# VH-VL binders against Peptide methionine sulfoxide reductase B3, chloroplastic (MSRB3), part 3

Target 1, 158 residues: Peptide methionine sulfoxide reductase B3, chloroplastic (MSRB3), of Oryza sativa subsp. japonica (Rice) (q6auk5)
Amino acid sequence: RGTAGRRRLQVVVAMSSSAPPPPPGSVQKSEEEWEAILSPEQFRILRLKGTEYPGTGEYDKLFAEGVYECAGCGTPLYKSSTKFNSGCGWPAFYEGFPGAIARTPDPDGRRIEITCAACGGHLGHVFKGEGFNTPTDERHCVNSISLKFIPASEDSKL

## First folded at step 14 (VH-VL; from q2 with heavy chain S32R)

Design r3
Fold by OpenDDE, look of step 15:
Structure r3 (fold): chain C 158 residues (1-158), chain A 121 residues (1-121), chain B 108 residues (1-108)
Amino acid sequence: as target 1 above (158 residues)
Amino acid sequence: QVTLKESGPTLVKPTQTLTLTCSFSGFSLSTRGMAIGWIRQPPGKALEWLALIYWDDDKRYNPALKSRLTISKDTSKNQVVLTMTNMDPVDTATYYCAHSWEYMDYYFDYWGQGTLVTVSS
Amino acid sequence: EIVLTQSPGTLSLSPGERATLSCTASQSVRSQYLHWYQQKPGKAPKLLIYGASSLQSGVPSRFSGSGSGTDYTLTISSLQPEDFATYYCQQWYSYPYTFGQGTKLEIK
């Protein structure tokens, strides 16, 4: 009667230690330094708080698996799993990585600006309670120019 | 195609209430992010913002005129109504309704042709 | 409220010339919320530029906008006959939303 030793395959769940997002303000550059390293359009949006024309953004209709980073500093901001089609004309996410997104109310009392917590780069605005069927019912409306998409196949750096 | 049209009386007596209707097509105020504003322009003068109503029924008024203004919407009819009480000759102006889209930037991208309202005894 | 002051009040130029219109805010305005409109006599205003520098669809490339903080500029590189109109700046940064008093561009 041969005792077949059940080799417990220890599935080492490689907890991909996602490096904690850099602390807020960890990336500091002067506006001149930013202008030197960013494209004119990136500088206009990230640093001068411009807005991309609706429906023209590279990532508006992209729903591939991966991570969206800040185009300015490279900090991870959003998972592709949090992206949804809101119909607004810009990439929409229902949540960012913990601590990655800073929120600042606009003076009109209705809008809330969202920025990269690491570098202060302008991303867009967050809207709440609009009735989307998402876990948070928040819509992070983000300029594509403010983002860099990293496909899941390249995620080895997280 | 987005279109807006103002309608209402073109002559109002002092102290009376003005009621204007904005009829629109090409969009719905049941659609998330849509808004309609009212702007007036006295003859030969600058533009003045009056009121704004959002798709979620949030309302904004010019503080200087807030006590006299009421804005409402009938989504089923594609109409927005503006009322202004205690009209005075100084309120003689062309009144416009305009469309706004609330997703990122806020501006008036489509306008009605406007309606001239004269306040006179 | 934010007061927008436009200058000059009237600008007299000839076709083919460059026009420069100024809009100064009483306090700093975020550029994405500063807009320019064109109005012709007896017509409704038309959106020209949104977010200080973004050209509205269908607007000729001879129109451009620039500026930040309190100072904004509308430029028409080479005036065409149809460009003679009144131009308004408008801010949507702070409540209440306000317009400038306008610059009238007229034929010299």
Scores: ipSAE 0.746, ipTM 0.877, lowest interface PAE 0.7, mean pLDDT 93
Fold by OpenDDE, last read:
Structure r3 (fold): chain C 158 residues (1-158), chain A 121 residues (1-121), chain B 108 residues (1-108)
Amino acid sequence: as target 1 above (158 residues)
Amino acid sequence: QVTLKESGPTLVKPTQTLTLTCSFSGFSLSTRGMAIGWIRQPPGKALEWLALIYWDDDKRYNPALKSRLTISKDTSKNQVVLTMTNMDPVDTATYYCAHSWEYMDYYFDYWGQGTLVTVSS
Amino acid sequence: EIVLTQSPGTLSLSPGERATLSCTASQSVRSQYLHWYQQKPGKAPKLLIYGASSLQSGVPSRFSGSGSGTDYTLTISSLQPEDFATYYCQQWYSYPYTFGQGTKLEIK
């Protein structure tokens, strides 16, 4: 009577070690190099710190499940679960991935610019204490052109 | 439709205080991101920013005139008031109130018609 | 304080011609906070361009804006009779908010 040793298939749940977000400043390109790889509109927003027209952004009214990456360097910036409708005319998030968003106060003493921590690409501005019913009461107001949406179904294939 | 209208005295004596009221419609200062600014223009000269009040009651003043300026809002009346003390003939100008946004870009998109204020003895 | 210097002070052109107006900042201004206004005699200023290059609603496509850093330009591709006015640039990047001294566009 051969004792069939039940090989416990240890399903090593490969914890897809979400690659730690690239360190701040890890993506360095000259402005000429950026201009060569970005569309004119992407360059205008990400590198020249322009602003997209309100209500025209691709992701303004998108609320699908996924991750928003930097359109410049591909760094993950926001979860779709942090997106909310602020009514401002641009995609709004209440929180970014840890370390993914750099904050720089503007010279006017009121605004805080937000940029991709990895490449320095301009995203928009963060506003605090505006009374939104979100976990942080912060509004990351982000240009759609600064983002690339990756649907959840596609992330699981990587 | 957004409209703004300045009202107040058109003649002020030197050393007196000017009080101007901006009455507006088509928006509310209770709305997040809204602001109203005051800008003046001496006859034949350039525009000069004076003051700004935000929806959250944050106030900004031209540093050169800060000691003389006070801005306030009455949201229930859709009014913003500007006071300027110690008026001088050099303060003779058309005074405008204007609407602004703060979401991404800050600009004056709607203006009142302006009111000419003359400072004279 | 950021000083905005506009050039030329006066520009004399004919209808149908191209107009180029310059605005130079004493220090770098973020493009999203550089704006252009049109003012006709006896009227309030009108917003033309915001964020250096974005046309305000209702502004004809013959108007365009460009620039970055310290140098900005307003262009009118083909002047119409109603375009003869004074144009002001304005910055909202740093406190205090400032206007240029204006460029008067007059009919030749």
Scores: ipSAE 0.783, ipTM 0.896, lowest interface PAE 0.6, mean pLDDT 93
Fold by OpenDDE, last read:
Structure r3 (fold): chain C 158 residues (1-158), chain A 121 residues (1-121), chain B 108 residues (1-108)
Amino acid sequence: as target 1 above (158 residues)
Amino acid sequence: QVTLKESGPTLVKPTQTLTLTCSFSGFSLSTRGMAIGWIRQPPGKALEWLALIYWDDDKRYNPALKSRLTISKDTSKNQVVLTMTNMDPVDTATYYCAHSWEYMDYYFDYWGQGTLVTVSS
Amino acid sequence: EIVLTQSPGTLSLSPGERATLSCTASQSVRSQYLHWYQQKPGKAPKLLIYGASSLQSGVPSRFSGSGSGTDYTLTISSLQPEDFATYYCQQWYSYPYTFGQGTKLEIK
């Protein structure tokens, strides 16, 4: 009677220690310092709160697996799984990483600006209750120039 | 192609109510992000924003004229109506309706030809 | 309300010259909500530049916009006969939405 020892495969759930999102305001640079490290277009959007041309953004029609980071400070902002096609002409997400996105109401009383919580870089605006079939029914409308896409490493398939 | 056209009386007596209609084509106010605004211009003077209506029926008015203005839409007819009460000779102007987007950019990209409204006894 | 002040009130130039038009806001305006319009006599305004520096489709490249905060500029690098008109800046940052008083560009 051979006692087949059931080797409990301890699935070490490698808790990918998601580094806590950097605290709000953890990245502080002067505008001169930002201008020195950003491209003119990045500076125009992230720091001067401009808008890129609709339908021209690098990530408007990209739906690959990965993470979108702040183009300014490198802070993770959005998962690719939260990206959806809204038809607005810019990348759209239904939620950001917890604590990564700051929200500020615009003076007009209708719009809500979204910024990187770490560096204050301008991302775009969030719209609510527009009837999208997403978990939150929120649309984070984000300039592609404000983002850097990091593809998922093939090594996570092991 | 987006087109807008203003229609209504070109002559109004003092204290009467002005009713203007904006008829448009090439877009729908049932489409998310669409808006129509009214702007007026007295002869030889600057532009003045009057009112705005969004696709979701949110309405905005110039605070100085809010008590006199009403804006409404009929999406099925592709029309927006502006009413202005208690007209005065100082309200003599060309009245324009214009198209706007509600995304990250907010501007008037298409305009009607305008209609001159004269307020006179 | 945000008051937009344009300068000069009238600008007299010749074809081929460079035109520089100023728009100053009474308080800071986010650049994405500052726009420029052209108006010819007896015609409706036409959008030229949106978001301070974005050229509207079909507008010639001789038109450009710049600025931030309270100070914005419209530039025409080489004036053409069809460019003589009145130009308005407009803000959509704060309620109520407001226009500048305009700059008339006339032939010298």
Scores: ipSAE 0.793, ipTM 0.901, lowest interface PAE 0.6, mean pLDDT 93
Fold by ESMFold2, last read:
Structure r3 (fold): chain C 158 residues (1-158), chain A 121 residues (1-121), chain B 108 residues (1-108)
Amino acid sequence: as target 1 above (158 residues)
Amino acid sequence: QVTLKESGPTLVKPTQTLTLTCSFSGFSLSTRGMAIGWIRQPPGKALEWLALIYWDDDKRYNPALKSRLTISKDTSKNQVVLTMTNMDPVDTATYYCAHSWEYMDYYFDYWGQGTLVTVSS
Amino acid sequence: EIVLTQSPGTLSLSPGERATLSCTASQSVRSQYLHWYQQKPGKAPKLLIYGASSLQSGVPSRFSGSGSGTDYTLTISSLQPEDFATYYCQQWYSYPYTFGQGTKLEIK
């Protein structure tokens, strides 16, 4: 509650949230091309749809001001203001930028996969109705490795 | 430590209804994302999935056995109950309950020790 | 229903040898939902590998998994006495959830 001491940080670049996300499917590469530019763990999660071990991701406990982009293609996906503490061990967001997130039901009908709409990179899953006190009652449960955090200011990273 | 234990009869007569209870500790059925499944294994044979219940009471049944199975939970006791009607000698097996956390990749990470149920006249 | 066929049914090897166990699905399975379990006689199965290639906590590095689509492999690079057991693959991709019939890894 009283931890918002950095509200007056100056930003150098306008936040990507003011620009529309790239069109769906606008970033296409072969799996070989992705493997050449992604780290092994990024490839395992973004392309092979793996899940990082809970509590291990760089952004799990990060609440600095800024924007989370797709680690594969750089598309802005989430504002830091939508991030909340789910206690589940992965970054949690209650809402993404309009049009940036694609949803696909899993074949067994239980979970809904979320991907970067531009490049198809696997982000994780969205859960509805879990009862978190958020505006949407949705949780985008996102692998930290699928994201790249862009601070609103370099000091926000600290 | 997550621990599960199956309990119920070890001998059942043909046509009777089997009732098995899974008791567990180290987690709560009300915990978001958790699930309990039942799996059986006839002596010397492969594993067969039977049923699954999630924290939000979503239930799944093996379609081949669905007409005979009911899964339910008692969240106040941290217990899950499986009933299977019209038992037959072919249903003789070790019955396991197992834990899953759906926020990972849907695997059974903790299993009970199993209980052998023999169906005979 | 997705049928998982494991081969060989029985594999007889000596300690120190390399074991290769196959799991073939009747339809493509997303590797995220293909898992391997180890079961010793008289004991419950234990999760060994999840998501085709990720080791469960406490599993030795001599174990590895690979594959995608319909073809998956479990490899044990140098068998130890405690590795002789039955191994099952399992899919949670499509309803109903199914196990392979198992590969029994026996002492030669």
Scores: ipSAE 0.638, ipTM 0.822, lowest interface PAE 1.7, mean pLDDT 89

Design r3
Fold by OpenDDE, fold request of step 16:
Structure r3 (fold): chain C 158 residues (1-158), chain A 121 residues (1-121), chain B 108 residues (1-108)
Amino acid sequence: as target 1 above (158 residues)
Amino acid sequence: QVTLKESGPTLVKPTQTLTLTCSFSGFSLSTRGMAIGWIRQPPGKALEWLALIYWDDDKRYNPALKSRLTISKDTSKNQVVLTMTNMDPVDTATYYCAHSWEYMDYYFDYWGQGTLVTVSS
Amino acid sequence: EIVLTQSPGTLSLSPGERATLSCTASQSVRSQYLHWYQQKPGKAPKLLIYGASSLQSGVPSRFSGSGSGTDYTLTISSLQPEDFATYYCQQWYSYPYTFGQGTKLEIK
């Protein structure tokens, strides 16, 4: 009487860890869709995580009153009041709107990438503790091409 | 103008410690974003990164050589020193120091001319 | 570590020709941290392109870089006699920082 060992097929229910639903207001597009709506330079920086030439960005030396939005999805990212001159060659901010900026440590263990929390668009990097006389002593170093400046005079019409 | 120059012994015996100095001008390691790296190149071979020191005294080492490497800076003298212990003939190479800038770009934009270090008995 | 593989190992061309050099990473590299260097015999490397496509100041416009992810390319549109050298790609994305093995561009 051969005891047929019932191989219990452990159905490893691969709990598909369903990625948590994107937060409400998230913009999900394929890379092809992004490429279709962004300029080549915007796509290079926002989606391919390129870098703008230092000192050439439209907003590097702009200190007008307004809001900086994500050039990709239009989500508000920074107030002009948080912008400061860091001398780094790119727009610098000491803080973003709450929840607007996602932070991801780079593999080198030194840099922290910042992205738009809504669409994942690459903004630049945040540096901490560099000794700036700002409320946070953080420097959000952001590519100008990743931003769209909205003057304060235009926001009052909404 | 940014300039870097490597100095130190050109001949080292096996098991001895190599000490190289990078003297630089045209910038300061007290300036935010500045860094100096060491790269070596065996004769006829590829480049190999060894170590890096930042303006804030953060130090990075090639993991394969970390136990043998020490990098330090003297900002007042505009010098960076690299030490490498237990030298072996396989460590024979041209050693370069190079300037780097962080923020959003990390690259070696200025290089010293390099110094050939031969490890031989 | 990220391994950068350059191809071809040697490229033999004539002045005036177009050169295309490849750098392939073992894993995805952020484009801003992929760089190209030129090295002539007995000389230190010189930065040519940073961030995959940004031309270093003073580098002739015949040099260009492109690519993303794992695949990057250095192009020289029309080779000049002074362009015959060894070219290295390098990444700063992941620790340790690594160089490719180089492509030697030699005159045919």
Scores: ipSAE 0.788, ipTM 0.900, lowest interface PAE 0.6, mean pLDDT 93
Fold by OpenDDE, fold request of step 16:
Structure r3 (fold): chain C 158 residues (1-158), chain A 121 residues (1-121), chain B 108 residues (1-108)
Amino acid sequence: as target 1 above (158 residues)
Amino acid sequence: QVTLKESGPTLVKPTQTLTLTCSFSGFSLSTRGMAIGWIRQPPGKALEWLALIYWDDDKRYNPALKSRLTISKDTSKNQVVLTMTNMDPVDTATYYCAHSWEYMDYYFDYWGQGTLVTVSS
Amino acid sequence: EIVLTQSPGTLSLSPGERATLSCTASQSVRSQYLHWYQQKPGKAPKLLIYGASSLQSGVPSRFSGSGSGTDYTLTISSLQPEDFATYYCQQWYSYPYTFGQGTKLEIK
């Protein structure tokens, strides 16, 4: 009776070494260059720091596995696992990739703007201490237009 | 439907304290992102922001009037109260309370009808 | 504080005409925090446009907003009788929050 050695297929979960987020400011384009490559709505939000209508964003109610990238420069910003339903009308995340999100306090002393650290594209605002049952109790309130969702199934082809 | 209504005295003597109450419905200040502001408008003049209270009890005041203003909320009653001390005839105005949303856009989307407060001896 | 200056102070036009109202900020304002209100005589202000260019629900499409930085514009493409009112711009970018002095749109 030959002991068929069960080769434990060590599924090397290739920890997709998430490429370190590009250094801050690594993507430099003029506003004219951005306007040439972005849709008018993308330009309005990412570059002119507009806001999309609540409840209209493509990713507001999306809870699929994947990564959210900057719609401007393609930099990975958020894991889908950090997305949660805040009920505010925009995609909400409790944390971004390390170094991917820049924070700038607004002059009103309450709001903190969040931008893509790589290209400076406007994402939205981060709110703290609102009592959400998340690991950080932070809410990155992000315009869907500022994001591009990459499903997990597509990452395996890279 | 969101509704707001101002109530309080319509006549105040100089140096007295004005107390106005904003009663609202259709939303709660226990809801994240909600805020109530007070704005006044002297007859035939522009709008002036006075104070704001957020759902988390953060309070903001017009710096020029901060020493005279107090804003508070009673969430259980759906009320916000504004007090203004040392009233002067120059403070004669229609006083409005208004609803605001915090999450992305900060604006006054719903207003009370306003209450005219006259400061006179 | 950010001072908002509206121009003109009074605009006299006829129904059907195009109205252009200006709001100039003393400092740069992020567009998402510039708003327009309409106020009719004896009534409370009504939110018209938020974030410089977004129409409030129920506002007719003849209203539009544009601008960035320090210069913002409210446009009414074809004036209707009900559009004659006072219009205020307001900023929520910097503390304290401020209103413009208003533009009165009156019938010529």
Scores: ipSAE 0.789, ipTM 0.898, lowest interface PAE 0.6, mean pLDDT 93

